# Designs tried in a protein design chat: VH-VL binders against o60147. Part 13

Target 1, 175 residues: o60147
Amino acid sequence: MLEKNKYLYIFRHIQTNQVLLSQGNVLKKTALFQLPYPLQKPVAPNGMRPAKLRKDHWVPLLKVEFPNESMFQSVFMQLLNYRKYRSVQPLTSDLLKLPIPVRRRKIMRQEVPNTIADLADILNKEKFPENSVRLQLSDKSDSEYADWPPSVQIDSEEIKLSRGFREKTTVDEAR

## First folded at step 9 (VH-VL)

Design ja12
Fold by OpenDDE, look of step 11:
Structure ja12 (fold): chain C 175 residues (1-175), chain A 120 residues (1-120), chain B 106 residues (1-106)
Amino acid sequence: as target 1 above (175 residues)
Amino acid sequence: QVQLVQSGSELKKPGASVKVSCKASGYTFTSYGMNWVRQAPGQGLEWMGWINTYTGEPTYAQGFTGRFVFSLDTSVSTAYLQISSLKAEDTAVYYCARGTYYLLTGFDYWGQGTLVTVSS
Amino acid sequence: DIQLTQSPSFLSASVGDRVTITCRASQDISSYLAWYQQKPGKAPKLLIYDASTLESGVPSRFSGSGSGTEFTLTISSLQPEDFATYYCQQDYEYPTFGGGTKVEIK
């Protein structure tokens, strides 16, 4: 019997920097439902939910390995909640002064750093065992967006970029 | 404990409307999507669509547009399925099912089902 | 839409038998497949998700395997309560169900 899911994959859109969470290394189409903005004939560049998943437009941002499924689920849910919370917050006066396209771009540019910061915050609060969470980034510099708790071990090796998916590893196949 | 409780069986005439309710409890209603699944007598399961309980946005499967309407009352953690202009072919058991599109594959909790019978 | 084809549609077996049900997808759905059990007059019950992960509370005699386009549900030793209809379901795209496999008493 395969072990329960304990892997979190985070993907970013190559143009908009929108973020999608995935429990698998292959991004599924229903992942688009995570995006906070409803579909109103807009496409990804407009900062809304795209009508279709273009896997080639999404690249892995990071991979997180948790000790068990329970920890994975907890962090995953919290991460989604953090994103939802931000999406419903009133816009600041400064943002409201900007043209809509500029505003949207500015907000979307912050999704990656915000997601990383959220992840770190969640992990800090969870107080997992030291070095029990393994973090692998596509770009190590992204780790600088947050202060990571002792529970997080950042891999020295960066993940290889693969649009829409990552090839299965032995560990991934065991899921 | 997570529970989905649906409204009772309905007997309708062709052309009438029906509204099935699905009340959720034991979890944060807006954290999970709600799916609707139809099962005609002696037939298999058919996904009708889902509603985003957070945004209220419904998505309908092909073949379930027009006469089928998903709605919410988040104040009472209830999802609704309305079918208008009922046809005999609409006779089926309708299920609400909690979706975990964000996290897991599958519908982990189901209502007990609501039988809608359309007969002249 | 992604079509799921289950085989067989009907299966006769005895208590204690090893039962295998297959689900084939019309395209690659990775591991985004679930298995359900449905008894007459009851709602479906989730057994397996993510192709091979056992849902909490489900007996260990149930197991799922496969990826891509070929998936299998296995009951290692059929119990009296296991006579039911089983469905596979994918959510790689909008959810679709297989046609079902009815497991009957031989």
Scores: ipSAE 0.438, ipTM 0.826, lowest interface PAE 1.4, mean pLDDT 88

Design ja13
Fold by OpenDDE, look of step 11:
Structure ja13 (fold): chain C 175 residues (1-175), chain A 120 residues (1-120), chain B 106 residues (1-106)
Amino acid sequence: as target 1 above (175 residues)
Amino acid sequence: QVQLVQSGSELKKPGASVKVSCKASGYTFTSYGMNWVRQAPGQGLEWMGWINTYTGEPTYAQGFTGRFVFSLDTSVSTAYLQISSLKAEDTAVYYCARGTYYVLTGFDYWGQGTLVTVSS
Amino acid sequence: DIQLTQSPSFLSASVGDRVTITCRASQDISSYLAWYQQKPGKAPKLLIYDASTLESGVPSRFSGSGSGTEFTLTISSLQPEDFATYYCQQDYEYPTFGGGTKVEIK
């Protein structure tokens, strides 16, 4: 069986800027399990995991196309690990001085730039072949959050925004 | 090599409790969720729920609340399923299965299963 | 919950036959479907994930297709070791399994 290119979609919450990773252009409900904070009772934007997926609250941030499944899986896992690592880091004294709601919002606002920076860092370390990874952003200016390795070619065309999913194109895979 | 090794078969009376263990090895335990799947004799597979091995948060499928408890001992990379107030209907093989809901579709590694027989 | 309906429930076939199993979802699950093989007394084995991606180590005679609500598992040429029960499973929402398809020797 011929191995196909694999796609990583990153979604952001339109209110909280929380980030979800997706293997496909359709965000599944179980993607919420990626969020490091357990569900207690609050729903976004209260700074915790939403009780349920509201697809209309999530928009694509970027799409990454990898040459093969192995590369995709490696990067995906590492991204999740980076997120976990950050989530368990001790809060700085400055953050601790802030009211809890303000603190949570401040932390959540950093998820988008942090995720982009993480992705770039991971790709830099992986040393993939030149121009083997295609990156498309919803906002091209977001690419400025990181220095990208030669393996990454940034698409000149911005990804079309679609809440909860991105319509299939002739380029995108079914999943 | 990834392995999930479950505890041995159990024979219990109605009303008793059982605790099934699932020891993971060959990977970072807290990086993958652990699922529990029930299979009654001659029946299909039934997802019971999962536990977030990183946070310890359990999620139970409908029909598996109350008497079913998922727990962890991360120090030994082990997940547990406890069933209290056992009923004859609980007779089944119980599987633990590594889940990657946020990474991959499906359960890629399974324990060998634990038969729990509830009989008077 | 999302219901998965497999068809047929039972299938008799001979070695070398092309076998097709269908899984229908009660709602659109995109491509978030997996296929498992289970032999008597053994745990299920993942064959295919994401509707069409072959799990590592699985023979190429297995293939999956479909999206949305209709999915198919195909064994291009049935081998003796392929007689087993097959299950589809979705994880678009909380995981659910199909009822299974037992492939028996004719």
Scores: ipSAE 0.457, ipTM 0.826, lowest interface PAE 1.3, mean pLDDT 88

Design ja15
Fold by ESMFold2, fold request of step 12:
Structure ja15 (fold): chain C 175 residues (1-175), chain A 120 residues (1-120), chain B 106 residues (1-106)
Amino acid sequence: as target 1 above (175 residues)
Amino acid sequence: QVQLVQSGSELKKPGASVKVSCKASGYTFTSYGMNWVRQAPGQGLEWMGWINTYTGEPTYAQGFTGRFVFSLDTSVSTAYLQISSLKAEDTAVYYCARGTYYMLTGFDYWGQGTLVTVSS
Amino acid sequence: DIQLTQSPSFLSASVGDRVTITCRASQDISSYLAWYQQKPGKAPKLLIYDASTLESGVPSRFSGSGSGTEFTLTISSLQPEDFATYYCQQDYEYPTFGGGTKVEIK
């Protein structure tokens, strides 16, 4: 019947720079399963899964608006597959030489640039119509991790929210 | 077309074990997680947990961390539920259900269910 | 665990009736609620996910609404094939299901 716009929300961990993908502006607690290893396996390529979701530790990284559900699901699934693929790759010899805490931090620090690059790679391959996909970032300089196709319109305004994607209720709106 | 086909019904004595199979077809098996859901006779649905079909890592719901074991054989696109030390209270229909690793769309495909009856 | 309370547990209705089923969550689950239909002896069938998104192939007479703790499933004009038990299910955290609503023919 009627098409409606669909949004991809991407969160970043304030301490580790790990990334979580979401179809809604509030993270599910089960989003942590996108991080494939529990804390006791520190050698995982993408770092470690926290024991529980601390909502105050996850902040906006970017938001993507798609014109329909089909485009959204295709891109979302491909992003998850990229992350799954990385989670099982063997570590390089250079990484294995590092002490475990240092190794873990280096792997986690790559999640933001890797996710942004993966998103751009997917969008470049999808051949979507010009300006059909709107991208908004919390830090516009992060767009420089990738080259974007003509289908992507990067919003000139950064995401102003510092916690989650939901705007805070003001006293004027709390009637 | 996505299809999940489960093994046939089982009649068991208390203390025995059972292994239910769920064979997937019509999609890349390791691209989706496999969930197990229990429904006792005349009762509602109860999520038992899931298994990551790419890594083999199981996650069990509270109350299912002892006698219940999830496993895989990815070479034949099959997930398994094993229940040991069967009790009368384990009498139920057991469903396998496909979900994304993040449950993007809920449980979109289900097996036909396997009735396990435990009686003395 | 998040408890889901469905109401009513049972309802009796005629073909053509508008039917509304309510699901109440014990805590805020945002929009992370799905609805399933189950006919006797059959597996559940997904109808709605993310509170209001209709699964592919599901008739448009089904609709979902709500957020936070209150959700509804509406069948705008009940058809003979719609007599079934309906379950809500949250996936904000480890999934839990509501107790079900059995829709019976008058």
Scores: ipSAE 0.473, ipTM 0.798, lowest interface PAE 2.5, mean pLDDT 86
Fold by OpenDDE, look of step 11:
Structure ja15 (fold): chain C 175 residues (1-175), chain A 120 residues (1-120), chain B 106 residues (1-106)
Amino acid sequence: as target 1 above (175 residues)
Amino acid sequence: QVQLVQSGSELKKPGASVKVSCKASGYTFTSYGMNWVRQAPGQGLEWMGWINTYTGEPTYAQGFTGRFVFSLDTSVSTAYLQISSLKAEDTAVYYCARGTYYMLTGFDYWGQGTLVTVSS
Amino acid sequence: DIQLTQSPSFLSASVGDRVTITCRASQDISSYLAWYQQKPGKAPKLLIYDASTLESGVPSRFSGSGSGTEFTLTISSLQPEDFATYYCQQDYEYPTFGGGTKVEIK
């Protein structure tokens, strides 16, 4: 059994590229409350919180393994705070000139790179021991969104998670 | 130190309203959700819903819609539970509890509870 | 809603006993389960979260295990202060509690 409190799983929505954080490799429904926009009848494509968690719409972005729970908690909290901070920032004049649907899509497209950059920034500030943090990406190219500190060891192997679900088993690979 | 301090016991008549407060301290109020949990005398715990302290969005559990209203005063780090049209069945201890749905599981800090007694 | 069924509802034990409480979920909730202790007239106290993680300050005699639909709270050696009611709670979906298990003195 995995020590959930040592692992950070990040999922992205396949359509909107919205990001959800998870302590476990199974995305829980209440994770949707991480999204900054409240539900007012709109669904995910409109840049709002989906009414329901469709696990099949969420794919793994990355997995981070920390040396201990304390480090995990610190990074997790900071990551959420960074996201909150962005959500309350005034929109730029350029964004305000765009139609609302276009604006929302543009903002949402930045969630993945912003989250990755935030993670790197947080880890840079924390100054964890060298190679003490293990990072696995679903797409190695995503690592290019940030400069990673020496504390981060990027695995050569991509993460093997099912959409919104547990790590792939031999049974999953047979599908 | 994290603390949740609730308002005192209430004695109300049927049809009246009550407003229970839960003042938070020792942490960033808007960083954690606030849950409300009901416990009737001699009964188990029942989750009533929660309020997003950052957005102000309340979510009510089934059976707690209509007469139950969650609200906030973020300026004083306080969450409120209002119950209108009180019924005898509403007699219970009401708890506020800090939630960590998008962080950690479980309610890690609880208020001391507020007894609401509805009696004619 | 996800239903949690605790067993037993009542448990009589003596100091020093090993106590086991079970919580069964109506569906797979992964490891998103917490255990609480509640004493009369007091608010519940978080003991375990994420099925097996001990909350800070909780004695090591408490432990949680399980995943999916079957979970267990274990008190390795019951102490006088452990006589209380215990609740499991899931937050995979909207939170729900088990019916509780009252641990009484034999």
Scores: ipSAE 0.367, ipTM 0.804, lowest interface PAE 1.7, mean pLDDT 88
Fold by OpenDDE, fold request of step 12:
Structure ja15 (fold): chain C 175 residues (1-175), chain A 120 residues (1-120), chain B 106 residues (1-106)
Amino acid sequence: as target 1 above (175 residues)
Amino acid sequence: QVQLVQSGSELKKPGASVKVSCKASGYTFTSYGMNWVRQAPGQGLEWMGWINTYTGEPTYAQGFTGRFVFSLDTSVSTAYLQISSLKAEDTAVYYCARGTYYMLTGFDYWGQGTLVTVSS
Amino acid sequence: DIQLTQSPSFLSASVGDRVTITCRASQDISSYLAWYQQKPGKAPKLLIYDASTLESGVPSRFSGSGSGTEFTLTISSLQPEDFATYYCQQDYEYPTFGGGTKVEIK
């Protein structure tokens, strides 16, 4: 029997390109809390966190199928750690020279490629079995943001999900 | 092994304050949120809110704003619940519970609970 | 807030009985539902998460099912140690608990 909850979905905000991680294909209303905004000085402004989750504002970026939930959890937590680390880093001098709105936009624009790169880096370090991790992207070109290890099998088909979620199907459970 | 150990029972008078501690061990403290759950005598469970252990950002459930304050001391992997201006209706067992709103795990580990009794 | 309604509130059963507890949500919460067992004077214990996933260390006689707005906890064969109060909890939004179901000895 295959373990449940071994699917990582990553969503991006259609306007800000902010990224949310999800275990499963349905975004929780509390998913926004994964966006860390330290009380000190974060890279991402606190005011940019959406007040409420609007599912229609989030589109799927990619789907990752892991062999089991344990592997999923490991990668998921590492992804969050990478994000946390970036969020507390001091702003570069170049960024500080930019007007605040421009700075914010520039930071947000990097979330998608950074997340993809993070995922690839994490998977490279994990050294999972060959072709044990299945990656499906909404845009195949996004796979070019990183070099993927042999453990990752990139699906030839692009992910076809509605904004914010898709219903679980028997097909999903069989995989 | 994961363990949450709470401070001992408290007996307070109305108007006083109490601070309950929840010390975590056996895992990375800042990787999981800490929830607070109240249970009045003979009643059900009531979620009070949670604190982001990484950012320190608290979120309070409706009805638990104002007199209730969540805080952290990450250096000792401890979460705190402070209740000010105590009322008789605050008499309850208070639980801390580990959880995350990122995944599907529920509240997988709980403290043993702290009884707070408010009486004249 | 999402309301969870458990039924029944009280259930009398005997050892060996099949017990079913229902939890209904006021709105679609997908599978973001957990079940807890609580014994007197003790903290709740997680039994099931994601509606149907058994928590590690929990006996296989416990099972969860359902999605959307209706969920069930089933104890296939009630054991003496299973007499307790059971709660459902959702975390699709801010967490809320059901009112509880007390399973008593018949």
Scores: ipSAE 0.382, ipTM 0.805, lowest interface PAE 1.9, mean pLDDT 89
Fold by ESMFold2, fold request of step 12:
Structure ja15 (fold): chain C 175 residues (1-175), chain A 120 residues (1-120), chain B 106 residues (1-106)
Amino acid sequence: as target 1 above (175 residues)
Amino acid sequence: QVQLVQSGSELKKPGASVKVSCKASGYTFTSYGMNWVRQAPGQGLEWMGWINTYTGEPTYAQGFTGRFVFSLDTSVSTAYLQISSLKAEDTAVYYCARGTYYMLTGFDYWGQGTLVTVSS
Amino acid sequence: DIQLTQSPSFLSASVGDRVTITCRASQDISSYLAWYQQKPGKAPKLLIYDASTLESGVPSRFSGSGSGTEFTLTISSLQPEDFATYYCQQDYEYPTFGGGTKVEIK
C-alpha cells in the first residue's frame, strides 16, 4: 500500500522552459491553469497557456520527498503564491526596452531558476529536521540556483529515463 | 483529529439567501483547499468548486458561477458558501470537503452536510 | 467535462459475497480516481484514492484497481455494514462523480 502523498513533482516545458508543479508523477489537465492566460492579459510575462496538455512536451525537472503530506501541502501552496506574486510585479526598464517576443522568451527562461530559488527560500524559512527533505534533480547543476538548508538532502542520482516521472506510472514505481 | 462542522439546516423561501458555514479543526486550515459538493434529494454528488484557503481565491464549477459565493474567515478556520436568489432547485444537502485541486488523495474529510430546503 | 459511468447502478448481494463495481471514464484520467462510500443520511467517506491506494482506517476487504479509462472497486467479502451507495470520482481535471452504485444486502 502507498503512503499519503508527500511528493512534489516539478515539470519543465521542453521548448519554453515554463514550469508546472504537480502532486503526482503524471500531470493533470488542470495543471495548465498555473500558467497565465495570455489572450486575456495585455502582457504575459511568463508565457502563454497552451490550449491542450501535451504530455510529451513536459519533462521532469525535479522531485521532492517531504516528511509528510501536511508539509508537502504547505510548500506546494507557497510555491503557487510565490509565482502569483512574481507575475504581478512591474517589469524592469531593461525588459521594457526589448521587443515583446524577446522579452517574453527572456522572462520564461527564468522560470526554472526562479522556481528552484522559491523552493529553497521556503525550505530555509521552515524548520524541517535535518536531512528530512529529499531532493532529486534531472540535472544536478540546477541545484546551484539556490542555497539549500541542512534539512535538504540532495540525491546523488539524477532522474533518469528509466526512473522518475512516467506517463500512467504510479508514485510507487517512480520512487 | 480533523473535523469539519457545518451550520444547521435551513428552511428558506424562493428569492431569499443563505450562508452555510464550515468550521475546520485539527489541522492547519490554510494548508488544504476547501471544496463544496451538492447532493439534491435522491441524486448523486455534484462538485460545486473550491476555495484556496491560503489565497482566498475561489474556483467555481460550470453552473455555479452566478448565485454561489465561496468565502473564508481564516481567523476562525471557517469556510462559507453563500447562495443568493434561492430557487426551489437549490433544495439539497451541501457538503464541505477538505482537499486541493492538485490532490491525489481525494476528499479525505467531509462536513456532516447542511440541508437547505427552498419552498414557498 | 469527464463523464464517469458506474456499473451496475444497483446490486443485491449476500454477506460474504465478492462484489465488483466498475467505473468507466470518458477519457484517459491516468490513475486520478477515488472511491467513496455513502450510507443513508451520512456524508461520503473516502475509501480509495489514486485508483488503488487504501485510505487509512479502511478495511482491507476493499481494494481498487485500474488505470486510464476503466477502474474497479472490489469488496472481497461483503459485510452487513457495507450496504451503502458507492461513488467514483476523478480529479484529473475539475472533479466529477459517477452516478453511484447502490449495494443492498439480501
Scores: ipSAE 0.031, ipTM 0.639, lowest interface PAE 7.9, mean pLDDT 83

